VHH binders against q9y6x5. Designs and how they scored, part 362

Target 1, 379 residues: q9y6x5
Amino acid sequence: LPPKLLLVSFDGFRADYLKNYEFPHLQNFIKEGVLVEHVKNVFITKTFPNHYSIVTGLYEESHGIVANSMYDAVTKKHFSDSNDKDPFWWNEAVPIWVTNQLQENRSSAAAMWPGTDVPIHDTISSYFMNYNSSVSFEERLNNITMWLNNSNPPVTFATLYWEEPDASGHKYGPEDKENMSRVLKKIDDLIGDLVQRLKMLGLWENLNVIITSDHGMTQCSQDRLINLDSCIDHSYYTLIDLSPVAAILPKINRTEVYNKLKNCSPHMNVYLKEDIPNRFYYQHNDRIQPIILVADEGWTIVLNESSQKLGDHGYDNSLPSMHPFLAAHGPAFHKGYKHSTINIVDIYPMMCHILGLKPHPNNGTFGHTKCLLVDQWCI
Key: E = the ipSAE of ESMFold2; O = the ipSAE of OpenDDE; V2 = 0.75 times the mean of E and O plus 0.25 times the DockQ between their complexes.

## First folded at step 16 (VHH)

Design ha153 (framework vhh_8dlx_2)
Fold by ESMFold2-Fast, scan of step 16:
Structure ha153 (fold): chain B 379 residues (1-379), chain A 119 residues (1-119)
Amino acid sequence: as target 1 above (379 residues)
Amino acid sequence: EVQLVESGGGVVQPGRSLRLSCAASGFTVSSNWMSWVRQAPGKGLEWIGDIYYGGSRFYNPSLKSLVTISRDDSTNTLYLQMNSLRAEDTAIYYCAKGKDYESLAFDIWGKGTLVTVSS
């Protein structure tokens, strides 16, 4: 029978939370599986970009989801609704569920993973739920496990997305131990629900399960604000994205806008598109604006106002606070193995290997994940 | 003392609703998977549904949305809400605690509460 894989994301699960809080259910999962302590995500460290990088193995400049809010200079289209269903935004890459359906006589299933309710290259996930944040974890879990157990052709790739602990990380900030302790205990209990349900249905022993996240979270403060209105008049530019990476579309000469911004705050870096550091892999796409502002960790870019966010992400991907983790369990994975770091783009070729799929060209390196797998030799 | 005590059973007329309670002592219901199971006269055990650690619920599809399992973590109590009761729902109703993550077995059972659906 073909191998099966369930990919689960808990949005905004900072790797460091594993060291600061107790996760009895997650620790039981890891004990008989593998843990990657840090996953180096792609820049910018935002939800839609990183979720699409996980399933394509591509940097944002290559897959085209370069932010949660985007403007395409060539077509003059705007993406600002997080449930935008225009395939235009998603068609610059081929996600793994499309490959799964097209290369083999197999089905895919999706409970809310970004992009799964959109036809991409004329292919939509065989089973999916239209994105709705109000749908319970219970309903998502029930649907995904029903589809894994009751489909023809068989569901071999399934995804499950949950908005926490990101929503609470933004609201309370990651340093609020009382509120974050409650939220993270709930997440651990939901991991317990997932494992228990898979065991009850007889799926646990034959299913590969990956639990990961797209990014971390850092503490913000009203004492760490960068007011763009003190730097430049809003009549000189159109703001495409604000914080912590501002995307600036000049209405006047680009050099003049750049000069007004470059020395305005000691707590942000200002880049012309061609000067964006190569290490970000964030330059070669029409949806990346002519000027990008990158705030220092914990600093918020605002327009003459206070921010309501006590936590945020989107910062430099070299920051440990921006890193998620990856845990996995199943017949493809070793038991009780701990690994330090992989790149988030490495997840895609690993998943293709597990499913027996030929990966599309990608930025991941299979060698980085081989030590996790039972059918590979670790040097 | 580690125990489960069911209550709320009795005689109820067809078409009405009934809520059963299951009070836990010596352990926390939210830290375990919990189940409701029933046994009709002269029949075997029939699984009604489960509630897991984070509150996720799964039901016997044969009950057609006639039941709802819930819990009150502050009172350490498990509930079974039954709607549109029929004579075939006459049974002894048990709550049970799962033993652990690994065994898929129950280690603690209540003594049961009798529900009689009769006009």
Scores: ipSAE 0.632, ipTM 0.868, lowest interface PAE 1.3, mean pLDDT 92

Design ha154 (framework vhh_8dlx_2; at its last look DockQ between E and O 0.82; V2 from the best seeds 0.00; counts 0 for: pae E 2.4 > 2)
Fold by ESMFold2, look of step 17:
Structure ha154 (fold): chain B 379 residues (1-379), chain A 119 residues (1-119)
Amino acid sequence: as target 1 above (379 residues)
Amino acid sequence: EVQLVESGGGVVQPGRSLRLSCAASGFTVSSNWMSWVRQAPGKGLEWIGDIYYGGSRFYNPSLKSLVTISRDDSTNTLYLQMNSLRAEDTAIYYCAKGKDYESVAFDIWGKGTLVTVSS
């Protein structure tokens, strides 16, 4: 019988939350499985790009989901988290659930992972929930376990997405110990629910489960604002995305717009597209605008207004505050093994290996994850 | 001392509703997975449903539309709401505590409360 994999994301789960808060259920999961203490995600460190990088193994410039807000000059199309269902945006890559369900006698299921309710290359997840943030974790868990247990052809790859701790991290900030402790305790209890349900259904011993996240969270402040209106009249450009990585489409000479912005704040780096640091792998896609502004950690770019967020993400992917973790349990994984770091793009080739799928060309390195797997030589 | 005490049983007419309580002492209900189970006269044990650590609930499919499990963490109490009761729902109703993280077994049972559904 083919191996099965459940991929779970708790959005915005910063890696060091594991050290700074108590997670009895997650720690039991890790004790009998593996932990990667921090995962280096892709720039920009936003939700849609990083979730798509996990399931494609590609940098953002290669898969085309380069931000949560995008503009395509050729088609005049706009993308946002409330306008994300046009397949045009997703079709520059093939996510793992599409490859999986094209195999004979296999299906894929999804409980709200970004992109799973979109027909990518005319192919949508075999079983899925339309995205709706009001749907409880209980209902998502019920649907995914029902599909894992009852589907023909059988579901061999499933995804489950939950909005916390990202939503609370934005609302309270990661340094609010009181509120974040309550939020993180609830998440740990939900992990307990997940594991207990899999045991009760007889799935636990033969299902591979990955629990991970897309990014972390950093503290923001009203004392750390960068006011663009103080540096440049907004009539000179179209704003495609604002903070912490602003995407600027000049309306006048590009060099003139750049010169007005380059000394705007010591807490912001201003890049012409061709000058974006190579380490970001964030240059070679038409959806990346001619000028980007990259705020320093904890700084917020605004248009003459105060920020409503106390926490944010999207910053430089070298920052530890932007890094999530990865934990995994199942027959493919060692027991009680801890690993320091992998790149988020490495998750895709590892998942393809577990499922017996041929990976599409990607930026991941299978060798980085071999030590997690029982069937691999680890040096 | 770890104890579970059910209450709220009795005689009820068909079509009516009844709420059972399960008072827990010696442990925290929300730190454990908990279940309701019943045994009709001359029958084996029948699982009604579970409530897990984070509040996720799962029910016997044959009973799902008729029952609701809830808990009150401030009083350390579980509840079983039963609606549209039928004669076949006559049983002793038990609450039970799950054994541990790695088990599907129960280690603590209440003494049960009798529900009789009769005209």
Scores: ipSAE 0.505, ipTM 0.829, lowest interface PAE 2.4, mean pLDDT 93
Fold by OpenDDE, look of step 17:
Structure ha154 (fold): chain B 379 residues (1-379), chain A 119 residues (1-119)
Amino acid sequence: as target 1 above (379 residues)
Amino acid sequence: EVQLVESGGGVVQPGRSLRLSCAASGFTVSSNWMSWVRQAPGKGLEWIGDIYYGGSRFYNPSLKSLVTISRDDSTNTLYLQMNSLRAEDTAIYYCAKGKDYESVAFDIWGKGTLVTVSS
């Protein structure tokens, strides 16, 4: 029987939620599987970049999705959540579902995972849903499980994406215990729905399931704002991305723009592209703008507009508040094993191993996940 | 006391709609996966549909277009909406509580409510 893998993402699920809230369904899932308590994601810690890193094993500078909002100066193209369908943005890497479909007697399915509704390298998932935030989890779950159960060639790799608790994290802030408790309970119940459905279909025993997230969430406040308009005239630059990492395209001399911004706030680091710290692996791509502003944790970069967000993400990927978790269950995984930390790019070589796929060159380290797998030696 | 009590059954003409209720006591409906099943005269049990923890619903494909399952957390009640009823829909309708993560296993059953579709 060919191995099967379902990759599930709950957007913006901060790792320490597991310590601060109750998750009966998820805990049962973990009890019979494995948990990685903290996953160090890629910089910037945003949705599109990190989801693509999970399925490519690449840093953002390598796979080319460097933000949720991008601009390419050569082609003059823009990328955003409302404009993400051009393969131009995705073709700098090969995601795992494409690799999977190139294998004999295999197909891939996707329920709204970023990039899955786009033909990448002239290949689109055999089964997919166009992204629509209005589509219920129920419908997504119904489709993904139907495809896993009834497809020919069989679906051996599937993805499922859900927008919570990210949306609520932005709205309420991660420190709102009352509202976040409600939201996270709903997430746990949805995990229950997933597990129950898989069991009802007889898929549970043979299906590998990974539940993870792309990033966490930090508390923001109206008292922690960095107003760029106080430092530089808006006519001197184009804003490609705003907060908490601003991408600046100068309209005048870059050095002059830099000099105006470098002392704008003690809670913001300003980098010329060539001076971006190496640890970010966020330099070697033309889609990264000439100047990057990085706000400190919990600080928001604004213009004259007021931000209504009480939570945000995209900050330094070394911050625990930005880290998601990973849980997994299935024939490939141990039972009752907990691991402290992996890198988000490590997920890709692990998934390739599980599926028997040859991985493309990537930044992941298979050795980091060996202890999760029953067929590997763990020292 | 743990129990399920169905209500809303009766005699109805073909083409009509009917909503059945299932009141739960002793446990929380929203904390469990719940099912509707029916048994026609001389036939075995037929699965109608499920509602899970987060509210996800799944139906018998043969009945999907004609039924809707819902629940009210405030009243701890499960519902079955049936539309365009036919003579073949005549049966005793049962609600049941599923065991935790056990496929096709129930630990609590209602006594059932009779639905008769006749002209």
Scores: ipSAE 0.897, ipTM 0.955, lowest interface PAE 0.4, mean pLDDT 96
Fold by ESMFold2-Fast, scan of step 16:
Structure ha154 (fold): chain B 379 residues (1-379), chain A 119 residues (1-119)
Amino acid sequence: as target 1 above (379 residues)
Amino acid sequence: EVQLVESGGGVVQPGRSLRLSCAASGFTVSSNWMSWVRQAPGKGLEWIGDIYYGGSRFYNPSLKSLVTISRDDSTNTLYLQMNSLRAEDTAIYYCAKGKDYESVAFDIWGKGTLVTVSS
């Protein structure tokens, strides 16, 4: 039987939730698999950018999904995450499901992973669901396991995406122990559903399963707001993205806009595009705007309004609060191995290795994940 | 004492709907996977469907459009809703508890409740 991999994402699953809450089902999964305690995601620490980095192994400036809201200065196109299926936005990289379908006579399957309902380089996932947040975990799991068990050519790469705990992290904030305890218990139970269903179908022992996330979550407050309207008038710029990383397109001279913003708040860094720190790898793309504002952890950029968010993400990727984890189980992985940290871009070349695919040029380092794999030498 | 007790069976006319209940004691339904299984007169056991820890449900494909499994965690009770009943649905209906997280075996069964579909 060809090697098979199921990649699962629980959006906004902050790594340190594992230390502060009990996860009996996830703990059973890890017991005979591997755990990476922290995954250093890419900047900006947002859903669409990081999900695309996982499946391409590229920084955002290289794969082109640089935010959840984007503007391309060359083509004058606008991107929003509300059902945007224009291949233009996704065509700067080749995600693993496309490589899987083109290099091998194999199928891919997808339950809601960002980009899987879009034809990328004229190739769409063999089996997919059009994005709809109202579709239950049950329906996603039923479809993905049906496709893994009953496909020709065989499904060898499958993805499953779930919006929690991100939605609740935004609503309640990650420090709300009572509400987050209920949400995280539900997620652990859903992990139990996943494993139980795979066992019931006879898939568990021969399937490689990765459980990960795109980012973490940090606590926000009405006491930590940056009112952009107090810094600069709306007539001087077009706002492409707001918080916690604001993307500013000047309508007047760029230096004049920069000068109005640069000393506006002690809790926000203001960068001309060429001055964005090199460590962010967030500079070399037409979709990155001429001025970028980066709020300090827990601070929200607003336009003369209060924020309803008690939690948020998008902040500096060096912050532990922005880091997810990675757990994996299956014939490719060691049993009972714990690793401290990998980069989110390292996941792609590891997955290509498991599936026997030749990776496209990428920013990941296969050596960083070698110790997780049974067929590799760490040295 | 650890047990499952089914109720709600009886004589029903063809085309009608019926809801069966399964009350659990000595353990928590939501901490286990649960199943409904039936046995028609003179036939073997037929799997109806499962409900897992987070509420994910899976059905026998031949029965999916005709049945719904649910649970009430506050009353520790499992339910089976059956619609468009036919004479061939006449059977003893059992609820069953999965043995443990590591297996696909059952360890606790109810005594069953009889459903008779007749005009």
Scores: ipSAE 0.746, ipTM 0.906, lowest interface PAE 0.8, mean pLDDT 93
ESMFold2 (binder alone), look of step 17: mean pLDDT 83; pTM 0.830

Design ha155 (framework vhh_8dlx_2)
Fold by ESMFold2-Fast, scan of step 16:
Structure ha155 (fold): chain B 379 residues (1-379), chain A 119 residues (1-119)
Amino acid sequence: as target 1 above (379 residues)
Amino acid sequence: EVQLVESGGGVVQPGRSLRLSCAASGFTVSSNWMSWVRQAPGKGLEWIGDIYYGGSRFYNPSLKSLVTISRDDSTNTLYLQMNSLRAEDTAIYYCAKGKDYESFAFDIWGKGTLVTVSS
């Protein structure tokens, strides 16, 4: 009887890939469900920040995962997405799986979603896998569907994360049509695997499924590099994060560092923390450094070295290249409905509504997703 | 022109391994869900396992430790690797293409390849 939801993320799935490539399995999913063509993600347009925004409904300054590499000025702790399982970094928000477990005697399940292998507010997902990129989609799918069918208390919220097409987007760049066509066909085939497995297990008809992503991808080039070493000497600052948003911790007077950086490149904007544009919602957190550098789309900030990346993300969230999409199917959703745009923070209150959970205070607006849902008036 | 052809069957001794092949013509194995199914003499069909579009594999729990399904997309061929063969594995082995997910139905079957496990 309780509603169930499976949230699936394909990392780095740029929204306009849907218009430029064929997705027969995803198209069949959408025909009997809903499509949001663009999801406006949060700034900075990176994996850990946006995945945490999806499940908390909060801007990065509010949930505290403000980048893939962070420094907290109050506690003097350092964070890296590759090695940090310290709950300190995640405790500024309550993700939906924690709320799901605490409100209604329900279980949550997770296959690799960022944060799900960390105890947050002393609560870890009821079923989870320790993050390991080498684990196959097959194994993740098998575990999630097993947990959805065979758990007490019942699993009502489940997550599934896959690293592609982000890894290939970085390696080949989104303009490499031959390699991206192959990668995206593989993703569509995995969506086919997901739907087929859910149907075979008798889960499909009664399960709400959301397929989304955290960000897009843009083309980079060796012709579009900003050498930070040509702007300022290393002795003047500590580098907390590099590209395409550099986080600068001054070792000398902040104004002196700012003056050395402010006009160094025409392809980079330099902000004192208090001057960061309000539209970014990227200011009010101790993990946001005193000076932030924001590269223009397709430009890479480097330290006297070439970049291996042909594609990247992290850029201004107003850029369509940074936007993912959202598709959904299930008893909560209309069939054959297309919507233009939502904010990524709107996903959280929508998911809480579907699951019958009381959302924590958040930055999303439930009204923005009402037209997707069968039990709501669309106005 | 649309067909599945199994090969690799024969007489094999208990405890040995055997790999069966299934060559597809007129369609692409990677664009379909594919299955291996067997029928022992005088018995009904027993499902062995499936491989889906993206390569996800699911097995009969009683056989999972004994079999592996794979495919070679470049040769449009499906494989079944069997280990630790026993007399009760004697059967005609079929590969099949899925048609209807809701009814668990297949629309293309091979003619089968006989595996006899005998000492």
Scores: ipSAE 0.499, ipTM 0.817, lowest interface PAE 2.1, mean pLDDT 92

Design ha156 (framework vhh_8dlx_2)
Fold by ESMFold2-Fast, scan of step 16:
Structure ha156 (fold): chain B 379 residues (1-379), chain A 119 residues (1-119)
Amino acid sequence: as target 1 above (379 residues)
Amino acid sequence: EVQLVESGGGVVQPGRSLRLSCAASGFTVSSNWMSWVRQAPGKGLEWIGDIYYGGSRFYNPSLKSLVTISRDDSTNTLYLQMNSLRAEDTAIYYCAKGKDYESMAFDIWGKGTLVTVSS
């Protein structure tokens, strides 16, 4: 029977939560599987960009989902909703579920993963749910496990997405131990539900399961605001994205807008597109605006207003607070192995290897994940 | 004492609804996998549904929207709500606690409560 893989994401699950809170179900999962303590995500450290990087192995400038809010100057289209179903935004890359369906005559299944309810290269996930945040984890789990167990051609790649702990991380901030403890305990219980359901259906022993996330979370404050209106009048530019990475489309000379912004705050960096640091891999795409503002960790860019967010993400991807983790279990993975770090783009070629798929050209390095796999030699 | 006690059974008319209760003692319902199972006269056990410790619920597809399992963690009680009762729903209803998900076995059963659907 072909190998099977279930990829699970808990949005905004900061890596160091694992060291500061108790996760009995996740720890049982890891005990018989593998743990990567830090996953270095792509810049910007936002939900849509990083979820698409996981399934394509590409930097944002290459796969085209460069932010949660985007503007394309050629078509004059705006992307400002996670439920945007226009294939235009997603068609600069080929996600793994498309490759899975086209190379091996296999099925894919999806419970809410970003992009799975969109036809990409005229191919949509064989089984999917239209995105709706009100759908319970229970319903997502029921659908994904039914599709894994009762499909022809067989479902060999399945995805499951859950919005927590990101929503609570924004509302309470990651330093609110009381509220975060409650939220993270609930997530651990849901991981327990997942494992138990897979065991009950006879799926557990032959299924590869990856549990990961797209980014972390950092504490914000009303004492750490950058008021963009004090830097520049709104008539000089169109705002494409605000915080913590602002995407600025000038209505006047680009250099004039840049000069008004450059020295406005000691807590943000202002870049002309060609001056964006190479280490970000965030330059070579028409959806990246002519001027980008990058706030320092924990600082929020606002328009003469207060922010209600106590936690946020999108910051520099070198920050440990922005890093998620990766845990995995199944016949492809070693048991009881801990690894320090991988890049988020390395997940895609590893998943292709597990499924026996030929990966599309990508920015990941298969060698970085070899030590996790039983069929690979690691020094 | 570790036990499960079902209640709420009785004679009901077709088309009516009924809620069964299962009171647990000696352990916490929210820390365990719990199930409802029924046995019609002269027939084998039929699984109704499960509730897992995280609150995820799974039902026998044949029962569809006819049943709902819930729990009240403050009173350590499991419930089975049944709607649109029909004669074929006449059975002894049991609640059961899973031993662990590795064994997929039950280690504690209630004594059962009889539901008779009759006109």
Scores: ipSAE 0.403, ipTM 0.777, lowest interface PAE 2.6, mean pLDDT 91

Design ha157 (framework vhh_8dlx_2)
Fold by ESMFold2-Fast, scan of step 16:
Structure ha157 (fold): chain B 379 residues (1-379), chain A 119 residues (1-119)
Amino acid sequence: as target 1 above (379 residues)
Amino acid sequence: EVQLVESGGGVVQPGRSLRLSCAASGFTVSSNWMSWVRQAPGKGLEWIGDIYYGGSRFYNPSLKSLVTISRDDSTNTLYLQMNSLRAEDTAIYYCAKGKDYESYAFDIWGKGTLVTVSS
């Protein structure tokens, strides 16, 4: 006491990669810990939305990060990824590092996890790095482990984010076995480095470690393009987000824009906001646009041009290709246990339980993760 | 035969740079954590730094600005680059293969290479 937890994300690590490639370091981690084979993420299956769902336990319509590119109709604000640090976008939820710091005066540490370089409800992670993709895994690991060992009040919750294999998944596509093999071997070696460093510093035995991801990846092709310009003129709408989920803000009557789009392609679904399927939990937020286009798996929405992406994500969250995995090791977790599936929103209440924190109201179900934990009755 | 052989030592003037090599036989450096350690005359062992299999490097804070560890996986060789050498850097330099992080033990050591920093 107090328990400590390190949450690690490798962006775009599709669950199916575990079956198709060798991961000796990750498999050694799992052998003495737990594996959840599939994590059903939230819609849309994008980086910022799902990373925020992991740490809040909320659907995107509830936490407010509904895409990587957003427009808020009430305030007239625009959000884009990479450098948007306006707390407005993040304030619709309370992430776990804020809860950790406000309950029992504990510290949090963060190496690049989305949202951790932003003051949320006037609270920023006690230790953090401003987002910069050029910072090496080595430097992120060095900072996070230094903070875990040398902080007062103690760091009890720490996060570490890495951009791969997502960047390479986009560039090469998940079916490029030669390039993906090289990338995934490098990631497994980084997992090895992580475990070695924690052991070397005497942290390994008493630290809970979760390794997970926000989404998967599916193969795209120049043969699977949907050209919006063939169906509707740019003068009728403002484009808020493009692919594979297009967010359309009409400049004319919404019904007229919908009628121009509804038969544009057999490879996308066109929804008025109120007609978005309930199973997506993607409707009740001002940042969700009046018309949403959802491309079929592997199809890319374009504006009269080719796409260089050979892999993408953002698709229907029922697709196994969109699912990440979760592996965990530490005193809170069973050893050698496999579980089939959980929802990504279930991670938050599980982490709160491990840390002894009272969770904020959330969409997760603690019962779904109890079989992973040594202090719970599993039946 | 499993062994490590250091080379590149010698007499060097203060302020100069020097690169030491460590050739591995009977195992692969990229499959193990590797360390550089030195011993000055009449003193104990001083850890310089580690390189892990994924390429992550960790240094003694007292030496971090003065040294760089690297490896060439194609030649199965570990390197130590030293800059701005001082008289107090005079020591026998060893490369070592880690056996077990839990015990902080090395199972293979080179015989060492002497570096003398003098004018």
Scores: ipSAE 0.200, ipTM 0.668, lowest interface PAE 4.8, mean pLDDT 91

